# Ledger of designs, part 184: VH-VL binders against q9nrl2r1430to1533

Target 1, 104 residues: q9nrl2r1430to1533
Amino acid sequence: GGVHELSAFEQLVVELVRHDDSWPFLKLVSKIQVPDYYDIIKKPIALNIIREKVNKCEYKLASEFIDDIELMFSNCFEYNPRNTSEAKAGTRLQAFFHIQAQKL
Below, E stands for the ipSAE of ESMFold2; O stands for the ipSAE of OpenDDE; V2 stands for 0.75 times the mean of E and O plus 0.25 times the DockQ between their complexes.

## First folded at step 13 (VH-VL)

Design Q4 (framework fv_nezutatug; at its last look DockQ between E and O 0.88; V2 from the best seeds 0.75)
Fold by ESMFold2, look of step 13:
Structure Q4 (fold): chain C 104 residues (1-104), chain A 123 residues (1-123), chain B 107 residues (1-107)
Amino acid sequence: as target 1 above (104 residues)
Amino acid sequence: QVQLQESGPGLVKPSQTLSLTCTVSGYSISSGYYWHWIRQHPGKGLEWIGSIHRSGDTDYNPSLKSLVTISADTSKNQFSLKLSSVTAADTAVYYCARTDYYWGSYRYGMDVWGQGTTVTVSS
Amino acid sequence: DIQMTQSPSSVSASVGDRVTITCKASQSIRTYVAWYQQKPGKAPEPLIYDASSLESGVPSRFSGSGSGTDFTLTISSLQPEDFATYYCQQFYSTPYTFGQGTKLEIK
């Protein structure tokens, strides 16, 4: 929880947003564009929401922050078959996240 | 100004390996998002062969997967196609193409194409 | 594999006509569609990305629309340089399949 940990969360989420494979995760999936998404995914989350939660100090434990990031990837793999562009991006971004998260 | 140019033999015998190279000018292949090979059979439409991601990950058309290899050589700013055990059915114009990262979006199609190289498979 | 079915296979039209070409995907692909123009002996050239966004330098008479499974390319007033073959392509999932093409011919 302190100032160092909160700045580490912000640094990590900025790195994720800047990554080439962040494009499926920047904001919530459009219900208009993908009508069945929210029938399958019940706990939706995206990087813009996670970043807002970091900015508002809503994460009290590092595990809560990590859980939201992992939920984001889990949702991607639950909804999207592995040969989709979204799942391929998710696989690469998750690998990047795991490397960066070890440095927390 | 980015340019892509295919090169390789125009005539290949059945059962040989077709080897093509795409040379990229005015842009580093390590900066691109995906690099693709596409072919067009005589009088027919376009067929995606496969792609290589900037990380080195490859994706191949399942119909060709055991026969195709795509690789990149960043020192030469090139990526290549090898298609093994060719038959007359592999006679086509072969194109290389790029998908770039634009507006923070992968959703771009193939925004730059090479001019194409004709490959004939004949005994 | 996702099949992209174009219609019509060919269309005859005159300069000034409005032409609509359709692609239908065999399953939902969101907006992950591009459109290309190809003239004989030349490589395809990009027209539309993300179903409806014009590539740089493409005239405003070209437009794209659709999401899910049904997509259209419209040319609002044909010009002489627009007579070509048009292809759609999906980039939602591998293999990144193309439509069969629509040949736009001069009457």
Scores: ipSAE 0.545, ipTM 0.871, lowest interface PAE 2.0, mean pLDDT 90
Fold by OpenDDE, look of step 13:
Structure Q4 (fold): chain C 104 residues (1-104), chain A 123 residues (1-123), chain B 107 residues (1-107)
Amino acid sequence: as target 1 above (104 residues)
Amino acid sequence: QVQLQESGPGLVKPSQTLSLTCTVSGYSISSGYYWHWIRQHPGKGLEWIGSIHRSGDTDYNPSLKSLVTISADTSKNQFSLKLSSVTAADTAVYYCARTDYYWGSYRYGMDVWGQGTTVTVSS
Amino acid sequence: DIQMTQSPSSVSASVGDRVTITCKASQSIRTYVAWYQQKPGKAPEPLIYDASSLESGVPSRFSGSGSGTDFTLTISSLQPEDFATYYCQQFYSTPYTFGQGTKLEIK
């Protein structure tokens, strides 16, 4: 079960990264680009970090993996107003994730 | 080569609906990130009307008095603009444009434009 | 809405001149800015995307810079074909908004 779950996590991360709306989430937010980001977001996370955790088998439960993905989206929506390009991309990507997560 | 071409009536009466279509060639609209409508009143600057994402999500300029509707037809490789209840203020050159997406990067810009079509609102 | 205040509204210059056009956003918009060139009776043509990236086929004399609220389009050495109207645009949030335009005229 664990190996199968790990593969599922890997595949889902790949699908998220390949999604056209993944651009806000591929890497941690640049402090240069957004100087106040880390003053507001206390638990920053990105797809590259999540992918690394998957590769290191740090997720023992699907819920842990899902929590990190949801944290990623939560951070986006906490910092970015709804009409921003990041928030819009996040909304679409999260919807995609929710569909794919049903397969976990 | 990617080309965009606007088409539709060049004359619309007040209170009627302005309808335009953008035909895309050399590129699938399903591959584009955003498809935009922009207009330019005679002698004035550019005004964003609205956009449609490849997913079908739409965004409209809330400052427009007319009701804006943008839709896409992938089977025809077209996307369309409808402005309801038009007035003389809607007289403009209307452009369609594309924002593309490259792997891992959202391009902040409209890299391909149609040649524009003139729409005059007059009784 | 985010306002893009473009300046100057018009500028007269000569071939070979260095020309600078600025655009100030009403709030920070990171690097989500594009620049366009428009000639009379023609559609806008893209010059710069993401504040500083040159569009394909655009001469290297064009350059963009800036981040946050202040953005600049520079033509290092003006050519005859560069006389036109230039616009900035923000893609940070909807509604997407343009600068008022800068008409670059021959002196």
Scores: ipSAE 0.869, ipTM 0.936, lowest interface PAE 0.5, mean pLDDT 95
ESMFold2 (binder alone), look of step 13: mean pLDDT 90; pTM 0.935

Design Q5 (framework fv_nezutatug; at its last look DockQ between E and O 0.67; V2 from the best seeds 0.68)
Fold by ESMFold2, look of step 13:
Structure Q5 (fold): chain C 104 residues (1-104), chain A 123 residues (1-123), chain B 107 residues (1-107)
Amino acid sequence: as target 1 above (104 residues)
Amino acid sequence: QVQLQESGPGLVKPSQTLSLTCTVSGYSISSGYYWHWIRQHPGKGLEWIGSIHRSGDTDYNPSLKSLVTISADTSKNQFSLKLSSVTAADTAVYYCARTDYYWGSFRYGMDVWGQGTTVTVSS
Amino acid sequence: DIQMTQSPSSVSASVGDRVTITCKASQSIRTYVAWYQQKPGKAPEPLIYDASSLESGVPSRFSGSGSGTDFTLTISSLQPEDFATYYCQQFYSTPYTFGQGTKLEIK
């Protein structure tokens, strides 16, 4: 909503991007590289898109921002089995997010 | 320069626990992404045993899961392997290795290896 | 478990030759593959990560390519120090399996 919330959303996204487990989430999954991804995942989202939405003030409520980030993790766990490197990274980054989200 | 060195007994009797330590120098173990144990059987290929993430989370080869424990001691800059109930089939060269996180890029691979230590299991 | 199958198991070549080694995954692993060189009595040395990225200090005659299930390590203009055993490894899912190796021998 206000100026302080915009700063908080931006700070949280920056902290997520800096985390070493962010590598699966920086950009949308390539359809060429992973052809079946978009057959399974219908609401794709990634950190670069979330950051862009923050910069454009597209989030009216903190819950909308949190929902996009949780969707990002939900997509990861839906597409990727637990023993994959991507799911392991997602689990750790989500735990980090939950700690940082207390600042909202 | 980062260096990894394996240490431990070279001869172990069947049914004993194999215990190895990897000492890391020139780099803090708490800064690494993953730390791995790998073995190579005589005249054969490489087998991943398991890994420990810097958070303490472990991943083990399912074929060894009930027998293997990997742990880290950040105060000594070391991580270790324990393999219980060994048999002659566990005779191998054992390596420790690192997977690093490269700022601005992701590195999928073991970019630094120890020199290896030979372990023989015989009665 | 993901099986990594290397071809050929061995190759005989001369200095100056172009050598291609392939690694095939039993399922899609995106680009999550690394290549290693191992000389007798020594630890494996990293060559390639993320399918095509050259590790620091590795000569430019080494290159990697592929995604999905089919991966290739190419050595252009083979040098005497390149005679070794080469392994691929996948990092897509645990267990992080290796290929069985390809022994590159002098012809």
Scores: ipSAE 0.530, ipTM 0.868, lowest interface PAE 1.9, mean pLDDT 90
Fold by OpenDDE, look of step 13:
Structure Q5 (fold): chain C 104 residues (1-104), chain A 123 residues (1-123), chain B 107 residues (1-107)
Amino acid sequence: as target 1 above (104 residues)
Amino acid sequence: QVQLQESGPGLVKPSQTLSLTCTVSGYSISSGYYWHWIRQHPGKGLEWIGSIHRSGDTDYNPSLKSLVTISADTSKNQFSLKLSSVTAADTAVYYCARTDYYWGSFRYGMDVWGQGTTVTVSS
Amino acid sequence: DIQMTQSPSSVSASVGDRVTITCKASQSIRTYVAWYQQKPGKAPEPLIYDASSLESGVPSRFSGSGSGTDFTLTISSLQPEDFATYYCQQFYSTPYTFGQGTKLEIK
């Protein structure tokens, strides 16, 4: 089941990256553009990092994969007010993720 | 070339509903990230009314007294604005506009505008 | 709501002049600012997006700068067709808000 699960993770990450609302999450936030980001967010993560972890088979359980994805969204909502474009994109992408994750 | 054009009644009576449509040509509204309605009172500045995302999610300006409803019809490549219970304060030139999406980045701006349509609220 | 305080309200200048328009946000909005040009009886036309990125087809004499709360639109050498009203807008959060506008007039 592990190989099948890994493939599912890969596919889901691909779908997340291809989603129109993935732009806030494709890579880590730039410290230059957002100087205070890493003062607030202690566990930064992004889709490129998650993809790398998937490729390296670092996720043993689906829950671990889901936790990282949820952390990514949590970071977004922690730092960005709900009426920002990032938060709105995050809300939509997270909803999409939750639907897709049910297939895992 | 992407073009936006507003259409609708130029005269609306007080307490009635203002209805406008933005017809998009040369570009699918399903491909746009945000579609906006903006208005400009005579001799005044610009006021954002609301927007609709390609997913159907909407955002409205909470400072507007009239109830705002924005919807999209992908089959007609149009999106619409409805303002209920209008008053003279809703007299303005109304514009529709687009915010496009580029892969990997969000474009902070409205890059295409309609020519605008004048709506007068009067008895 | 985020207020965009634009200044000056009006400015008189001559062809060839350097013109600077400023916009101050009531809070930090990163670089999420756009600038527009509007001529009488016409719709606004985009000039700058993301504070400093030039829209396609816009002459290079136009430039935008700034981050955080202070933003600037600059016309390096004013041309006759540049006399118009200019607006800044923030895209940081809804409701999106515009500056009051700057009317650039011929001296």
Scores: ipSAE 0.845, ipTM 0.930, lowest interface PAE 0.5, mean pLDDT 95
ESMFold2 (binder alone), look of step 13: mean pLDDT 91; pTM 0.941

Design Q6 (framework fv_nezutatug; at its last fold request DockQ between E and O 0.91; V2 from the best seeds 0.79)
Fold by OpenDDE, fold request of step 14:
Structure Q6 (fold): chain C 104 residues (1-104), chain A 123 residues (1-123), chain B 107 residues (1-107)
Amino acid sequence: as target 1 above (104 residues)
Amino acid sequence: QVQLQESGPGLVKPSQTLSLTCTVSGYSISSGYYWHWIRQHPGKGLEWIGSIHRSGDTDYNPSLKSLVTISADTSKNQFSLKLSSVTAADTAVYYCARTDYYWGSQRYGMDVWGQGTTVTVSS
Amino acid sequence: DIQMTQSPSSVSASVGDRVTITCKASQSIRTYVAWYQQKPGKAPEPLIYDASSLESGVPSRFSGSGSGTDFTLTISSLQPEDFATYYCQQFYSTPYTFGQGTKLEIK
């Protein structure tokens, strides 16, 4: 049911945030630190935003939740070359997510 | 107290494989964010060789001519470096080092270093 | 690869002097920079991490600043034990390149 799924989404977000490779994803990228980020990334998203959406029950389907998480990783890989610290962290975190998402 | 110690043969012949081990004490290698190998040619600056993440992911300096292999053994709390087909150009002091992680961000720096071990490549 | 151009290559100074060492990255690297001190025959010792954070046990006369491409290590009042070689390093992308070093000598 919806309540059960909501709890599962909440728990997964908590696990993602607690992961050591979550640091690039905790909040939106700063325009000050990365001035050209929003010229490239048109649908910015971060774990804090996803968490808020979960708390507001905006995800009716698991697929919607998964889509936002995948968008978050997609943005990371679109902006950051493979050899960057952010991309490396993203790769590992995404792998972790894929394992956890199987439980949804 | 966290300590790193390099070990291995101090003399290697050309074309052979250089093998070094970094033994970590006072800290689990599984808790570190990255473990690094760095070298310093005589009278020269520092050169990053490669790193291994706690997950086992490795990164190597593509500018090195030798094949680089870094591995970790959690049971021994060690990580190792192998350089294949070495030449005199690989003569250097080799260091292992740690990058740690703190909540919310990578710690951008190597906060603990080994004392270094000298490796000479000579026939 | 990202180049870290360190300047000066060498500098002579006296005890009590203010010393500034600069590292310029070939591209923006956020604040992903560390500084090290190395004395002859010894391993590098960490001074600064994340561009401006002081490592534990490091005297407060050492400070780091900068973001993007320009980074600075400053020693506010040089002490006798500070004469050494200093290196910057970037952690933005592999390979994690170092500056070529700055040798700080007694004038």
Scores: ipSAE 0.883, ipTM 0.944, lowest interface PAE 0.4, mean pLDDT 95
Fold by ESMFold2, fold request of step 14:
Structure Q6 (fold): chain C 104 residues (1-104), chain A 123 residues (1-123), chain B 107 residues (1-107)
Amino acid sequence: as target 1 above (104 residues)
Amino acid sequence: QVQLQESGPGLVKPSQTLSLTCTVSGYSISSGYYWHWIRQHPGKGLEWIGSIHRSGDTDYNPSLKSLVTISADTSKNQFSLKLSSVTAADTAVYYCARTDYYWGSQRYGMDVWGQGTTVTVSS
Amino acid sequence: DIQMTQSPSSVSASVGDRVTITCKASQSIRTYVAWYQQKPGKAPEPLIYDASSLESGVPSRFSGSGSGTDFTLTISSLQPEDFATYYCQQFYSTPYTFGQGTKLEIK
């Protein structure tokens, strides 16, 4: 909704970016480094994109913001097996997100 | 100057539990990202045993099945390895190591190692 | 499990030589490779992280390269202190496997 909601979304995104396990999610996966990523992941998204959407007031409901963040984690778990460094980071960051999201 | 030092018995009998402790000095264990145990069999290469993340999450080499436990004690600035039901095949030099963290870095690697402790499993 | 295969298993070289050691992963591991140097009776020492980044204090004659499955460690001009065993290790997925080692000996 309004200025209050945008401030809360921005604060949550900043907390995610500062987290130790944010490194796989800061920006979109490189097609050069991971050539088949975009064959498998149809709705790519990353924290820099989500932060830009908050800055441009593109989220009308908290649920839309939460859905984009959950999509980010879902993409991670779909592409990466559970024993990979990316999936382990995703699991921990998602748990942190769930705690932070209770403040919305 | 961060230093890691392994300690524990040098000789263990078959079927017993091997217990090792890594003492960290010059650095808080709670500030690290991952803490690892690695071993090196006589005249052979290196084998990763397992790791503990700063959150307490552990990962173990599947080849050791349910025989391994890694734990941390932040009040003593230590982390430990227990390997149950040892055999002669567990004779090795055991190392502890750190993976540190820098924000935004995709840096993984073991940047600090202990000096190693030799463990012999013999009846 | 990801297998890391080093080549050669050993190499004999002289001071001043250029030496290249390779490490091949059984699947793509992006750049999640570190290199270590180990002298007899001593712990491994870090040389390279993230395939190509030098660890602090490592001489500039060491360099690393590669991504995906093929990685190299190069020593541009061997010094007497460089005769050791070298290991690669992957950090893409557990178990975090090492290569079998490459022993670099004086010719």
Scores: ipSAE 0.608, ipTM 0.880, lowest interface PAE 1.4, mean pLDDT 90
ESMFold2, look of step 13: ipSAE 0.589; ipTM 0.875
ESMFold2 (binder alone), look of step 13: mean pLDDT 91; pTM 0.943
OpenDDE, look of step 13: ipSAE 0.872; ipTM 0.939
ESMFold2, fold request of step 14: ipSAE 0.605, 0.580; ipTM 0.881, 0.874
ESMFold2 (binder alone), fold request of step 14: mean pLDDT 91, 91, 91; pTM 0.938, 0.940, 0.940
OpenDDE, fold request of step 14: ipSAE 0.882, 0.881; ipTM 0.943, 0.943

Design Q7 (framework fv_nezutatug; at its last look DockQ between E and O 0.24; V2 from the best seeds 0.00; counts 0 for: pae E 7.8 > 2)
Fold by OpenDDE, look of step 13:
Structure Q7 (fold): chain C 104 residues (1-104), chain A 123 residues (1-123), chain B 107 residues (1-107)
Amino acid sequence: as target 1 above (104 residues)
Amino acid sequence: QVQLQESGPGLVKPSQTLSLTCTVSGYSISSGYYWHWIRQHPGKGLEWIGYIHRSGDTDYNPSLKSLVTISADTSKNQFSLKLSSVTAADTAVYYCARTDYYWGSHRYGMDVWGQGTTVTVSS
Amino acid sequence: DIQMTQSPSSVSASVGDRVTITCKASQSIRTYVAWYQQKPGKAPEPLIYDASSLESGVPSRFSGSGSGTDFTLTISSLQPEDFATYYCQQFYSTPYTFGQGTKLEIK
C-alpha cells in the first residue's frame, strides 16, 4: 500500500490507456453519439476519471481501484452486445487488466 | 508501403480444405490491429469471412464459423485462412485486408487490401 | 446480423454529375461505416472510413456522411475513372457485413 500502491495504480492506468483496446474507455461516452447510454448506465466511468481519482489519491484500497476498473468494463458489456467492436475491445483490455492487477 | 498478397492453390476439390496465406510486407502483422479475410463470388458482392486480431483473438462469420480457421505466423509475417469441406459455393476471389488502429480511435474500415486470389472448387 | 441495404443497385450517370449512394443499416451502428470502390478484376479500394473520413489519397470529390442507420456516399462531380462498383460496410458488430453494392455506369 501507501506510495508504492499509488504508484502501481498510476502505472496500471498508464498501461491501460496506452493499450490499443482502450479507445472505448478513454473518456465518458458522448450523449450526442449515444443518446440512450445514460438511461441505461447509471454509474458511468472512464479511464480519464479513474486517472484523476488516482492522481487525487482518492483510492485508499486496491479493491476500490479495481472496483472502478471493473465497473468500467461492466458498463461496456451491459450496454454493448458481445460481438460489438466496443465489447471486443473491452474483453481484451479486461483480460490485460486482470493480468496486470495481479501485481497490485 | 504496406502490401498484402494472397497465395494458395487456385483449384480445390469438393470436400477438401481450402488453404490460403496472406503475406504482409512493409508492415508487421504484430503492429496491425485486425487482419481480415473477405471473399467475392463471381459476379456477386463482398462477404466477410473473419479476422484475426494481433492478440490472437479470432472471429468468424457465423455462416462459415464451423468451417473456418484463421491463424497467424508472426515469424513469417503471414496470416492464413483454412476453409474445410468446400463446395462449389466456395468458388470465389479471396482477399485479405487490414484494419489498423490509431491512437484514441478505432479504425472503421479496411485500409489495405491484397489483390485477391481466385479459388475454384471443382472435381 | 446487421443488414446493410444499399441503394440504388445500379445508377447511370454522366461525367460531371453529382452521384449519391445510400446505405441503410438494419439497426443503429453509430458511425462505424466504410465505403469502397471496386473496378472490374480489381480488389476493393478504400474511400471512406468512420462514415465521413476520407482515406488518404482519395480525391476530395468523394465524401461520406451519416450516423445511426442512414449513410451516404457522394461524388460531387463524377470523373471518368469513377465508374465502378461501390460498397458500404459496417464495423459495428461482427459479422462485418457489406451492402450489396452499387454499380455506377456511364449513361
Scores: ipSAE 0.837, ipTM 0.929, lowest interface PAE 0.5, mean pLDDT 95
Fold by ESMFold2, look of step 13:
Order: C-alpha cells, then sequence, then structure tokens
Structure Q7 (fold): chain C 104 residues (1-104), chain A 123 residues (1-123), chain B 107 residues (1-107)
C-alpha cells in the first residue's frame, strides 16, 4: 500500500524489462503484423502498459499488479504453442517473476 | 534483395559429418527471427530439419535431434548445419530458409529460400 | 508429430482449368498452414500463408482456404507457368511438417 509498494512495483517491472527474455512482452503485439492475435486474446497487456499503470498509481493492491503480470504470461501461452521461442521465453521470464514477486 | 546461398561439399562419405553453411546477403541475420534448414530427398517431399532463432534458441526435427546442430555466426552473416554420422539416407538437396516475423511465427511460412545444394552420401 | 496429407498426388489439367488441391492435418492446427510452389530444379516458392493470405507478388488466381484440419489451395484459371509441384506445410508446432506434394501436370 502506498509509495513504497508503488516503488517496489516499478523496480520489479524494470527488472522484468531488463531480463533477456522480455523481448516478446515489451509492447502490445502489432495488429498489423499479427492480425488474428486480437481475435484470440481478448485482454491484451504488455510490460509498457503495466509500467504506465504503475506510474499512474492504478494498482490499489499488489494482487492487481501480480494479476496483470500473470495475464501477460497466460496470453503468451494461449497464443503461442509451447515449443515456440516466444513461449519458451515466457516460461523463463515467468519463473524469474515468481522468484521476484515473493519479495513483495 | 535478400538472398540466401547454401555452400558445402557435394559428396560426403558414410559416417562422416555433413557441414553446410548458409550465407545471407542484403539482410542481417540478427534482424531476422527464424533461420531454417530443410531437405528434399531424391524424388520425394520436403523434410524440415530445424531452426535457430535470433535469441540462439534451436529446435530440431525429433527424427534427427541427436545428429543435428544448427548454429549462427552473426559476424559473417551466416548460419550452419552439421549432421553427424551420415548414411545414404541423408542424400538430398539441402535448403536454407527464413521466417521473418517476431510474433505469430506459426502464422507465417518461409518467405525466402536459398537455391539449394545437392549432397550425395556414398562410399 | 502433426501429419499433413495432401491429395491428389498428381493432377493432369489444361490451361484455363480450375484446380483444387487438398491438405489434411492429423489434428486441428487452426489456420497455421503455408503453401509453396516448386518447379523442377528450383527451390520452393511461397504462395500462401495463414491458410488464405497471398504472399507478395502471387497472382490472384491462387487462393487458399480452410481452418482446423482441412485446407485447400485453388487455382481458378491455370496458366502455363502454374505447372509445378505444390506443398502444404503446417506451422502449428515443430517439427514443421510438409505434405507429400501434388504434381500438377499438363494434359
Amino acid sequence: as target 1 above (104 residues)
Amino acid sequence: QVQLQESGPGLVKPSQTLSLTCTVSGYSISSGYYWHWIRQHPGKGLEWIGYIHRSGDTDYNPSLKSLVTISADTSKNQFSLKLSSVTAADTAVYYCARTDYYWGSHRYGMDVWGQGTTVTVSS
Amino acid sequence: DIQMTQSPSSVSASVGDRVTITCKASQSIRTYVAWYQQKPGKAPEPLIYDASSLESGVPSRFSGSGSGTDFTLTISSLQPEDFATYYCQQFYSTPYTFGQGTKLEIK
């Protein structure tokens, strides 16, 4: 709750963005390059959007922040078969996130 | 504009390692996403061998997985195939190819192919 | 592995004919199919991606359709340059398997 919690969310988002496996998650999937993505994924989210929500103080609970991060990974696994580079990156970054999130 | 060119020996003896290189021109391989090897047996269809992704991740056809290595050398703008312990069954035309989209790769096929190089495995 | 079964194995047809080639997947692969044209002694050339989207520069007489397990390549009015072998390939999951090919021959 409050300023310290928002600072922790920002620090965690920065750690995720800097991770080598963040490349599929930095920004929303391009509708032009991947037209069917938004037919399959109804609640799109990406690290830049989550970071903006932290900056705007839109997360009232840590669980809301965690839910958005987990939604990001869930979308990746729903759209991408498990043996794709995108899904493998998602698996590794999610594992990293789970370790960091225990500190919240 | 983008061109892929296979190179390597046309004749290889059984039990040796087949080594092929794909040279990419007009495009940086670090700008692409998926770099594939495919082969076509005489009078037969196409077989996907595997890829290397720009992240360094690889995936191989399970039928070949213990025998295949795909690697990249970004400084030479090349990626390579090594196939160990070859037999006559590995006689084929070998192609390299590109898939050039970072998301939705499962939607897009291989948009640029090399011309192919014939490899014969015989005693 | 996902098996891709093409039919027919060969077609004999005349210039101006409409030709349909079918590819069936052993499991649902949504729309994740590409089609290629290969002329003798040449590399495959991309025609169709995502089941129905034409690659750049491909003539509009080529069309693709299907989703799930059943996919079709149609050539609405054959031209002399269309006599070749055609392959489908799935991109749902590795290994990215090809169909066996369909040879389109001049009658």
Scores: ipSAE 0.014, ipTM 0.669, lowest interface PAE 7.8, mean pLDDT 88
ESMFold2 (binder alone), look of step 13: mean pLDDT 90; pTM 0.934

